# VHH binders against Protein KTI12 homolog (KTI12), part 13

Target 1, 302 residues: Protein KTI12 homolog (KTI12), of Arabidopsis thaliana (Mouse-ear cress) (q9lmh0)
Amino acid sequence: MALVVICGQPCSGKSIAAVTLAETLKESETKQSVRIIDEASFHLDRNQNYANMPAEKNLRGKLRSDVDRSVSTGEIVIVDSLNSIKGYRYELWCIARAAGIRYCVVYCDVDEAHCRQWNKERSDRGEDGYDDGIFEDLVRRFEKPERRNRWDSPLFELYPSREVIDKSSPVILEAVTYLTKTVDSKTQDVRILQPSIATQAARFSEANSLYELDRATQEIINAIVEQQSLGAAISRVTLGNELPPIEICRPIGLPELRRLRRTFVKLMGQSSLSGPPLPTDADSAKRRFVDYLNREFGGNNA
Below, E stands for the ipSAE of ESMFold2; O stands for the ipSAE of OpenDDE; V2 stands for 0.75 times the mean of E and O plus 0.25 times the DockQ between their complexes.

## First folded at step 4 (VHH)

Design b4 (from b2 with Y101W W103Y; framework vhh_8emy_2; at its last look DockQ between E and O 0.06; V2 from the best seeds 0.00; counts 0 for: pae O 5.2 > 2, placed apart)
Fold by OpenDDE, look of step 4:
Structure b4 (fold): chain B 302 residues (1-302), chain A 120 residues (1-120)
Amino acid sequence: as target 1 above (302 residues)
Amino acid sequence: QVQLQESGGGLVQPGSSLRLSCAASGFTFSRYWMHWVRQAPGKGPEWVSSISGSGGSTNYATSVKGRFSISRDNPSKTLYLQMNSLRPEDSAVYYCAKVTWDYGTSFDYRGQGTQVTVSS
């Protein structure tokens, strides 16, 4: 059991590092289950996630909540995000400590110029890169991990702008060794974090609910997209789990689905303040979202 | 599970042509932009080319524009890179890359890569 925190500037190759590490771990003799927690799980655009401080804070909250839930599963959890704020890394460290698991940081050390170039290249590829203002702000606020900090240690440093990052990368292998090494009485280099009362993260029930809502709705969107991709003539999306089918009279584009999702999430958030509580479970969230979609899609027939 | 497997690399002479392939599995291939990136020893990753899910849109790095051609076959879930007029500076490990994040992200998944070496 371990928590790995990926850290790096925007566009510094963090996801590649995370995936490479995950794959290497899966191929290792320990055959530990590995889970990557990343921003993609929340299905938010990069610019939306970092559009403002509240949005970013919300994202970090969701990630943290997911990490907190996942560290108890016995898996190696890899947090693939900017994790640029030292205080946030500290929080993650606290979670690991509370869980009594192994902890390390993998830092993708890339200079700002390369990151900026790579961000531009994303745009050139037709992908959504960071807006210039957001990018520069993120770069400016980045707090480099330091080995002297307990929440940054042990620190494995990768240099994606200087070396190929793959399963044979020495640093990746070192990290894997660290993460999979059996701890015995002679093992001095592996730090098992001990739980502290002070590190017991308050179960953010609200954050969890929002996370579940996001996840649930995203799964529905994914299912719709997936089924539509199988054939243009799909008029019904079957979701399973005793969920009602989604009736669609026309192909629904991803932008429209995203819009509907955002609206729904917003409505749920508002209702939580003045109305019925947020769904407490994923299935309830899915049902509500499906109902919402059916209403939206059916309303056009009225 | 998402899998990308590159093939077609090799040692070739300057001016020669090479065709790379990438076999994709574990996801709806046609839904995603696919990309070729390359990385030479001691250098950072370099974007080479991209193609939309439908194949209707393609982009190329300036360094390869006019020489390289990206294409895809969605039914077979295969991505291609036709490389013509190869130069020594094209020598690198070439990776097929996918964006798993539909809401705008960079390369978050790639294969093991295939080595391309252009040398006289």
Scores: ipSAE 0.022, ipTM 0.402, lowest interface PAE 5.2, mean pLDDT 82
Fold by ESMFold2, look of step 4:
Structure b4 (fold): chain B 302 residues (1-302), chain A 120 residues (1-120)
Amino acid sequence: as target 1 above (302 residues)
Amino acid sequence: QVQLQESGGGLVQPGSSLRLSCAASGFTFSRYWMHWVRQAPGKGPEWVSSISGSGGSTNYATSVKGRFSISRDNPSKTLYLQMNSLRPEDSAVYYCAKVTWDYGTSFDYRGQGTQVTVSS
């Protein structure tokens, strides 16, 4: 049993990597059953899936739910999606730990120029490529997996712009070897895959905090954009009875809001490694983000 | 090995309909976009239509939009092209294709194609 997370920039060869890995696993000596979970099964256009924050969150929710159901089947589960958000990869890692199964990340490491070229070629041959605005937003928001993070390890790196990815690729074979190792009572592999109930609860709490932070900050951004789109000269954004208003001196564009969100998330992530835990619910996450935005906007007083 | 076999072509009059089929084997059919491409004598290949692996997204060349309909049946690994209101300029050998590499490669034509001739 295992969970494999495919990761990479848009149009970096993730689907070829997923199919190649699945076919190689099916042909291995242990002949394990393999299931690929992808975005295509939900019948949504890729541009619609990533057009706005609510659509993207809905897609991730559907993928996570399918992963939750699939890890109990005894199959090797391959998640073929962008998986670009490190907090989301952490959530998938927590699912694998709770189920007591092996976990790894397969990363298609391709530079942005090649990904951009391949996106254009996809459209030119009649497939659905990403619209330019959506493509650039996804590239900007990509969070590279890092071997030093437990939820990105083991990390198997592919380089589709340098070499053909096929069944003979050394990295594919290394991943197959890892995924098909026999469980042995004398090895620590079994211990790593069987976390305690207390450890599972703590890890699920941390994963939920990252999920709530991501969701809450996107909801705030959406509310700001929506209120500005009403065409009024609005200097104050109200978000509900429990939240302080956001004071703005001029219209703030979506690119700046996303930059501020990204900075906030990084600051909260760094704090959680050595300091107090992340917010545990959407309201507390929203309050912290609103306070952050008001502090940042205060520096541009008229 | 990858195999694609086109069928269903023929000689028809303008305004007629034909349904082309493409039987696929040797790859995970449901994972790939599939394409119809046509080539008239003395001309280069012309893209006609594409359909996503799930069948949820379809795209058409301007010259055939509204007249042609692409579909697929993943359980039987079969791709279809319903061609209505045929015109003499639709005469060509029709090929089904997939892309060998999702990044940096062109159409992979594996079949012999099927001849469609629309005579006046």
Scores: ipSAE 0.265, ipTM 0.708, lowest interface PAE 3.7, mean pLDDT 77
ESMFold2 (binder alone), look of step 4: mean pLDDT 83; pTM 0.843

Design b5 (from b2 with S57K T62D; framework vhh_8emy_2; at its last look DockQ between E and O 0.02; V2 from the best seeds 0.00; counts 0 for: pae E 3.4 > 2, placed apart)
Fold by OpenDDE, look of step 4:
Structure b5 (fold): chain B 302 residues (1-302), chain A 120 residues (1-120)
Amino acid sequence: as target 1 above (302 residues)
Amino acid sequence: QVQLQESGGGLVQPGSSLRLSCAASGFTFSRYWMHWVRQAPGKGPEWVSSISGSGGKTNYADSVKGRFSISRDNPSKTLYLQMNSLRPEDSAVYYCAKVTYDWGTSFDYRGQGTQVTVSS
């Protein structure tokens, strides 16, 4: 089990590094499953999510939550994101430490000029590139990993602007070796991170709560959609886990459900600042959302 | 599993033409933009050309504009690059590439590449 943190500036070749590493690992003699966690899995717009600090923080929270869940599965987890903030890498390190797994950072070291060029090329190709302002901001805020830092070590450095990154890359192979090496009494170079009590307590960050809220509400939406698809006249959606049923007087379209979810999440986010605490667990979140839906749907009968 | 396999490279003289092919598998080919990129020794990757899933949109780097033509055959899941009026500076390993992630960097997937050498 291991956590690999891919790090690099925008458009620095992180995804190719991640994929290459994953593929190389899969081909290795190790029977360990490999999972890539990336921002794409959240189907978020690049420029929207990095448009401001709150959005970015939310994104990082989602990624972190996913990592936290995944490190317990016995898999090698590769986090393919900017991971540009030193503090964020520290958080990921803490997660790895708490899980008692191996940890390393793969850094795509590319100069800003090349990154900028590649971003432009992306735009020229008709792909979604970073807006100039966002790009420059991300570049400016980038914190280069340092070997001296525990949360940046061990550090494997790739140079995508100088060399082709493939399965034969010495650095990739070195990383694979590190990740797959069996630890014996003589193995001094593999650091198994030991859980600390302090790292366990930090698991329930506000960011995690938002992520759980998002996930929980999405599950509810999915359930509604699924049940509606099974019968034309479903007046009652029964949810598992002892949740109250949702009373629906009419078929509710997905766009409306999404709108309601968005509004609910927004309300919960605002309340966290001035109101009752965010739900601490998925079930609580689901219950609250169901209650909200019932209010929204029942209020028209009043 | 996504697989891309380039072919058609070789040693040619300046002014000559070459056609590269890329066989794609493991994904719905027609749904994705496909790209050609190249990398010369000691240089970073350079975008060459892109084509939309339907083939209706094409883009070219300035360095190859007017000389290179990108095309695709969706039924056969094949990407092509017609290279005309080749120059020594076109010498590179050429890769077929696919972007898989909205958040990812360009060229999330690429093949092993095919060597193109233009030399007198």
Scores: ipSAE 0.032, ipTM 0.573, lowest interface PAE 2.9, mean pLDDT 83
Fold by ESMFold2, look of step 4:
Structure b5 (fold): chain B 302 residues (1-302), chain A 120 residues (1-120)
Amino acid sequence: as target 1 above (302 residues)
Amino acid sequence: QVQLQESGGGLVQPGSSLRLSCAASGFTFSRYWMHWVRQAPGKGPEWVSSISGSGGKTNYADSVKGRFSISRDNPSKTLYLQMNSLRPEDSAVYYCAKVTYDWGTSFDYRGQGTQVTVSS
């Protein structure tokens, strides 16, 4: 009953957006049936799929054929691929129009530098990244969806480098509302689904701060573990770089440290709406985390 | 709420085999890469192996390639690591993980891990 086209640069968070949208749709009151069509279902790695133009055209053809087959089943179909070619998005729009179903584009808007860094990070964590030549070619050929084009509308814009994408994300909720409405076609035009000013403002949070939190807190945890392995009784962990020491009254295992890290990151995200702004650099993130750990380990207030 | 629980570790002799399991819940298991990471005493986490959401692609650290095999069963939401020809250097706490974001190298661990000790 709908076709959703996920769009974005390579390594821009499209898969997380697709899964988040699908999970949110499945939890809606109607529990609508949702199918994700992605490149992984063809059991080829991304470098084979994008090695040359014939391979890309074959992939695109397989995706289009699967979409055409799937729109008649009454499901919400999510196409999780680059979808970077505007003519191809037009073709998908035509499929939705011919089937008489709703259509929208969810665009993961991430700058090239972050996408390039994230591609490298995928390889570093044991996942497949794009080869550099293929990556740069895909970045160069990307055709951004535009709200003015009927076949790119409604357009729901996400900023994965600036905000956490989860089931509470305002843009995800707006897309779910659009996709689950039972009203007639006249109330589903682009005018009722345009992002609000408040929704756009919420999407512009500093995603670099979240990235810095992740890196900085992991470095602190690694340092704590390393220093504990050297000492028999640990009362003070010294981190250098003008960071306060961490006072520990007992050995702390890695799972507990990681639980505290996850809690800290969650608290920082929650409090950024009414509390202090997210840290914007590694040193401030480390300082905030060290202060948090000291409160958890030695918060004997007097 | 993501939950990961590791099991299957133990004390074994060099050359032995063990199979680790990780029960997952709270997320769409089949859509995520899953990872095994290990941590020996006094060392930082060491990536061991990764498997794609469908199970069609696997990657291994050089130190374990040819000896370890990662697999998954998506219907039961379970990740496995078959460890053959174990060596004393494989002794560590083993964790299963996914990443929280599509970026970063920081793994999201939720369990306490499972201890593997290889000693004669």
Scores: ipSAE 0.277, ipTM 0.678, lowest interface PAE 3.4, mean pLDDT 77
ESMFold2 (binder alone), look of step 4: mean pLDDT 83; pTM 0.842

Design b6 (from b3 with T28K S57K; framework vhh_8fcz_2; at its last look DockQ between E and O 0.01; V2 from the best seeds 0.00; counts 0 for: pae O 14.9 > 2, placed apart)
Fold by ESMFold2, look of step 4:
Structure b6 (fold): chain B 302 residues (1-302), chain A 120 residues (1-120)
Amino acid sequence: as target 1 above (302 residues)
Amino acid sequence: QVQLVESGGGLVQPGGSLRLSCAASGFKFSRYWMHWVRQPPGKGLEWVSGISGSGGKTNYADSVEGRFTIIRDNDKKMVYLQMTSLKTEDTAVYYCAKVTYDWGTSFDYEGQGTQVTVSS
């Protein structure tokens, strides 16, 4: 059982990567079948799907619903779409975690110039390419997966502009090994995701909002650590023109900051079920976290 | 392993009709765009028409739009080109073709072709 998210710029070779991975998995003696979920299964024009934000959200919703149904069928599920939005990849990761299955991202890392040339070549040979305006918008909005993010890990990077992608490609074989390896392997153990309270909160809230919370709170922690490194006696941490300062009476260690961050994210996830919605932008998320930290520090803790 | 076999060509008078067929094997047929290309006498290959893997999208060269229809049958792994209102300019060897990757304007695989001659 697994969920694989194919990610990359428009016209970066995602469909070939998805087919190659699926065929290689079928040849690996796995007991599980493989299913590719792609935009073609919805019989929709790609330029219509990405013409505006409502159309794009509708496409992502259809893909997400199909994924959610498919992860319980005993199949390895490969999602072949742009998957360019960090918040959407986080939603897919939450689905895999709630189902208790493996998750990974396969990233087709191709520079914009090659992607643009390949889009033109697709049109020149009589196939549908992206319209120029839509193509440039998608390139600009692309959020590259990063291995340090939990929802982008494990990350398998392909370079279709540099080499042929086929079933003998080392990265394809590495991904197959990860996806088919048993928990009992002594060579390399594989962590199967387990449902958690944070994952349950994500299922009740918009993934973009949880992404903003995670990113915003980490930025605040980084700023606190940086300002404390300038001197041991810092009692006021200034975060920017639009945010209240953080008042602290003592140096705060990274472990304590991480604990406070985890508690805040848990509380925000729980409150979104029965209270105000999660913040939808970074500044709102930062303001709420700063207010939380000031309440935690303001108890005369010395 | 990949095989594309064209058939259905012949001699036709101007204004006549023909249907070309292409039998495909050795690949996941429904996953790929399929194309018709042609080579007129003394000229290079020119693209004629393409059809998406599902059959839901078709594209045509300006010179054949409205006269030619591309059709596929994924169950039988067949591609067809229905040609009507044929002109002497349509005289060519016709090939069905595919591309393996998302890039490139050169077709990776094509058959040996079928001759269409429009005269007299």
Scores: ipSAE 0.031, ipTM 0.582, lowest interface PAE 7.1, mean pLDDT 76
Fold by OpenDDE, look of step 4:
Structure b6 (fold): chain B 302 residues (1-302), chain A 120 residues (1-120)
Amino acid sequence: as target 1 above (302 residues)
Amino acid sequence: QVQLVESGGGLVQPGGSLRLSCAASGFKFSRYWMHWVRQPPGKGLEWVSGISGSGGKTNYADSVEGRFTIIRDNDKKMVYLQMTSLKTEDTAVYYCAKVTYDWGTSFDYEGQGTQVTVSS
């Protein structure tokens, strides 16, 4: 049992990679049953699904739900979608972990220009290409997988623009080997994800600390923006989870909030190397950020 | 502990209307986005609608936009989904969900859901 996440820019050859991997797995000695979960299975138009954030979110929800159901079947599940959002890959990783199955990411590494060309060619052929605006947005928001991230590891990188992706591809074969390798006591290389009871609490592992920090701070920003939008001269932003209020003497624009967040995240990242440990939980992260904001906003009254 | 209890589902004819309710407890209700998600038969979970903590912002899936309205009452800790012009494809178990973060893709739903069946 395994979960394979295909990742890549729009029109980066992900489907070819997925199919090739699936076929290779089926032909392998283990004769593993393989299931591909893709957007096509939902009969959804690409441009409709990515037309706006809610639509995209809905799509990801569908895929995630299907993955969650499928990981318990004993099959190798291949998620053939953009999977371009780091947070989403993390969610999939969590599912795999919860299910106690193998996990890996196959990354189709293709430059933007090439992807754009391929998108155009698809459109010219009457195939389901992305609209230009949607394509560019997706490209802009793409988060490249990193080997250092748990939810991106192990990472198998393909280069569809440079090489033919087929059953003989070394990377495909490596992936197959990883996915089909029998776990013996000596094989330290096969990471079976064990469900940790503390997975909900341990979301702030060191590896995910930055991600969680980013998420936590963004939540705070959203809360501030929301409260300010209610038109009341809000001198105080009250946050949930027993967080201290944010004292605001003036309306704070989103650009400024984003700047402050960026600075804070940077500071926290640096401190992790030389300073106090990163917050161990989301609430701690939020509290620290709120404190930071209050300092930044209160300092102007001094 | 977060508790979400859905109600209001039932059998309705196409073109009909239903109002779903969700009672929330165990958390600071007004501080969180609340969402409705649904699971059609044989299909995966899909997002339907969301409303911000204050109720000032609402989002809808394209499939329900213009037909469904999400409302919340923070005093009562309730979230509602007014469904109009119901279609057969709206048949699903509907769940009220809390997200961990406003922009997140993950939904926390612990309720049993409420069955909505749209059939002639």
Scores: ipSAE 0.000, ipTM 0.215, lowest interface PAE 14.9, mean pLDDT 81
ESMFold2 (binder alone), look of step 4: mean pLDDT 83; pTM 0.845

Design d1 (from f14 with G54S G56S S57Y; framework vhh_6fv0_2; at its last look DockQ between E and O 0.32; V2 from the best seeds 0.00; counts 0 for: pae E 10.3 > 2, grease 27.9 > 24.2)
Fold by OpenDDE, look of step 4:
Formats: structure tokens, sequence, C-alpha cells
Structure d1 (fold): chain B 302 residues (1-302), chain A 121 residues (1-121)
């Protein structure tokens, strides 16, 4: 089971990549069941789908929903769409993570000029080309995948303008190998995604929640560090914003604080899946974090 | 060296109960959140439960809520998972895992060898 996200500029050969990958996977020794989810399945014209932001959002929502339903089927799911928005790829990554499946991105790296030309050619052929305005907007908003991003990794890069994309393509084969490789306890190169805060963030339309949580908790840590620096005998940290005080019975080192912060953030992510909702604001986040700290500090003394 | 050793797995009938244990060594057990994860045949590794370092916070996969209880005895360096009302879908290799220091994501840096839980009539 895996989720493959095809990414590239408009008219960058994504569909060819998707189909080629799918076929190669099907012919692989594992005979993987593969499903392609694409825009065509919605019977909407490209220009209609990307005519405006609401339309595009709607399309992405539909695709996302299909992906969410499909990742549980045991198949390799290939999302053949623009997927040019970093945030959207993140959402898809979250879905994969929530499902506990393998994830990768296949990037069709084609320069804008070639894409533009191909778009024109498509239009000239009477195929589903993008209107010029829409095309340019999409190109402008394209966010290139980066290997350093978890939601863009592993990243397989194709160059459709430079090479023929077929079943013998080294990158395709590499992707297939990655997707079909048996994972054992020693396998470190294949990441099995696990539910995390990131997974929760995908469910929560507000990409900003995690950021706020991070910021809020960091501020608490900073406050603790600062107050402890003022006196070794501090037993209580006061935050001054109607937050409960942090009760500390011993000096807490920065490494421990960082660990606690990380754990809290992770737990919050998990709790959102099975427990109380994530904090909706910074103060709430701080309050919960303070509570967590107090409990953790208290528990260690028991 | 960090070591985690699971035990307590076995064969049970649906509706039965098992109690898993995880013996930890080689690190300050009380400083780490711990996880139970499981892997069923032909399925990926899935999260089951989390317990904070002090034990004050516990989290569960939705499908096991109300049936499973995670606990820990820091004095004994032991993690527990009480599994009640076991279902066939609970059958898996169960692992205890130590929380790793990765920001924003849960994960583990160490995992035991696992203990097999089989649920069959």
Amino acid sequence: as target 1 above (302 residues)
Amino acid sequence: QVQLQESGGGLVQPGGSLRLSCAASGFTFSDYAMYWVRQAPEKGLEWVSTISSSGSYTYYKDSVKGRFTVSRDNAKNTLYLQMNSLKPEDAAQYYCARDFSDYLEWGFDYRGQGTQVTVSS
C-alpha cells in the first residue's frame, strides 16, 4: 500500500508519468494493484476546474476525498493532478501518514517554456489545454517539491523534456523499487508513515494550528528558561497571561524542556485523533502545555 | 544499550484478554513517553497507544479505546498494555517503542522484538 503524488507544472507530462508508473508497478513481481486518481474522473474541464480559486479548491477537495477513501483499499494510489501547492501535498502526505502507508512524490520537472509550448500544442490539437490566463496563473503559483520536506519525500524526479518517460526509465524503476520493496526491521530507507500531528493538521484545514502550537509551546519554554535564569530556587513559573503557574520542584534543564515540548506536541497530535480537540488558539495551547508540564513534573515526583 | 523486550502475547479467543509487558533497560525509562504499536500480516505498522513519561497522559487508537489500557511502572522500568475484549482484527505483532526526539512528529528510536498476539476462535 502506498500513495504516490505526481507533481509538476501544468502540461509537464504528469499523466504520462502516472500511467507509466502504474503500468510498471502492475508488471512488477509484486503485481501491485494500482489505482490512478485524476482530474478526468470528475468530468470537469481543466479550465473550469482552475477557473478560480473556489473551483480549484473544490477540485482539490474531491481529489483529497478520493485519496482518503482509496488509501485504505490496499492498493497503490497514484494521484495524477497538478498537486503544485505545497500545502496540498502536505495534506496528501498526512492522509498517507494517517493510513500508515508508504508515500512518495514523483516530480515532472519541466521548464515553463516547454510546458507553455506543450499547452499550446494541446490546445491546437483540440485537446484539453489550459487557457493562457489560467496557465500562467498555475505556473506562477507552482511550488516546486523539495527533498528536505517530508511531504515531498522521497522525491523521484523525471525530466520529460529531456528524456522519454517509459517503463525502462531509471527513475520509474527506482520508484517502483521503492514502492514494492519489502520492509524488514533493518530497512531504513522505506518510511512507514505513522500518525502524527501532521496527520491531524491535514484534517484540520488550518495549517496554522501546528505552527501556533509550536510557537505557543516555545514561548512557554522560553519563559521557564528565563525565569530559572533569574534564580535557582524558583519553584513556580508565572506566565502573566492568566495562565496557571508552572510548578517546578527542581531546576529543569533546556534539553528536558525541549523533550517535554516535543512530546507534548506529538501527544497533542495524537489526542486530536482519539482525544480532546487540538487547541484552537495560542492561549489554549499554552494552558494545555502548562497543564502537561505540571502533570509530568508532578508525576515524576510520585 | 537501549533494550526493549515485549512479553505476554499469545493465542486468545475473541473476547479474551491479554496483558502485554515491555521491559525497558539501558536508559532512564521515566524520562520517555512510550508507545505500543502493532503490525498485522500484510499491513503496515500502526499506532496503538501512547503513554507519557509520568503516565499521566494516555492515548489510544480509536479502535482500541475502551478495550485497551496502557500503563507503566517506572520503578520497574516496565510498560504494560492490558487488552480486553480482543477482536480478530487485533491480531498482530505488538511492539513497545520509545519516543524519539523528533519535533512535531511522533516516532520511536527504539522498538522491541515484539510479541505475537493471535485472536482466533
Scores: ipSAE 0.178, ipTM 0.639, lowest interface PAE 2.2, mean pLDDT 84
Fold by ESMFold2, look of step 4:
Structure d1 (fold): chain B 302 residues (1-302), chain A 121 residues (1-121)
Amino acid sequence: as target 1 above (302 residues)
Amino acid sequence: QVQLQESGGGLVQPGGSLRLSCAASGFTFSDYAMYWVRQAPEKGLEWVSTISSSGSYTYYKDSVKGRFTVSRDNAKNTLYLQMNSLKPEDAAQYYCARDFSDYLEWGFDYRGQGTQVTVSS
């Protein structure tokens, strides 16, 4: 089974995408059982849900709880909401990981002007549109999904302002193929296990800390790449802001840096189950990562 | 051809010791963090320990901390797990794994048949 996160600006066609995907999955050769979790099931209108930060947090909590209960039922679960916050998408990704199921994001990529037009048209018809102030706030706070983030991948992009979204849409069919493909391998040389790490309530409550750690480590990677791009072999990378320098003896390529970052993030997450808590601020996270890199690159004997 | 081959398992009495080895080939071993994972009959795969690319950082599941020691020899492309004070609950098929490298998937990349650890009662 699987978890699908629908993502997009307000009034970008997310509900059409969710229904289309669900219908296509139900009609596939495997005839999947599908559940859509949406905001309407909580009987609170859009403007109440997004009136202020506590109301939004309450909505996300209700949606997350419903997702958490639903991923064990054997159905494909589709979350039809804005899902605009990177940290929240990371939390949903963690739920899928803990359940050992496939995960993807379906992103309705529509420019702000079309979204505004469609919101106004909805309001003009007397339908449930967003108030102008709430709409503009949501547009400003939207965090676009990005393929480089594992919690936004695989990413299936729809363009509802440019094309009709229906059961024959190539992107919908790609998503269905991904969600229904078998994991069967004919060779014993490759056995890829989706993570099914036993989890405690404390680990799930740390999801936002893991997101902050991931972001902070990416900033360090970017700084290293920038300084190396200056064309000289350097013996140390200076990061500023009271961070220790990174001592290097050779150019370090982006693929190696990405592998080291992935390993560090996994180590910190695993350590928090039986070791020190995750860093609570960006500077502490960066300092721990810099220390890790220096030990990996130089060691005491290197 | 990425290959991971585990060895060193066997039957021991409770409180006994075993040393597992994992021979790696077909990739640059020193660029990867390595993991030990295990699977008991009727149970899912369980993470046991982690060692960083250089060997400078090690982490352990709480139930094995203080009893198990992970190490690596990057010159020989070999990963080790020293298991002391073995308990019946440690009995499992043990696998070594490397970090999963596909950005579209997540998990442990393991490939060997594993090595069986059996602890008599």
Scores: ipSAE 0.006, ipTM 0.396, lowest interface PAE 10.3, mean pLDDT 75
ESMFold2 (binder alone), look of step 4: mean pLDDT 80; pTM 0.809

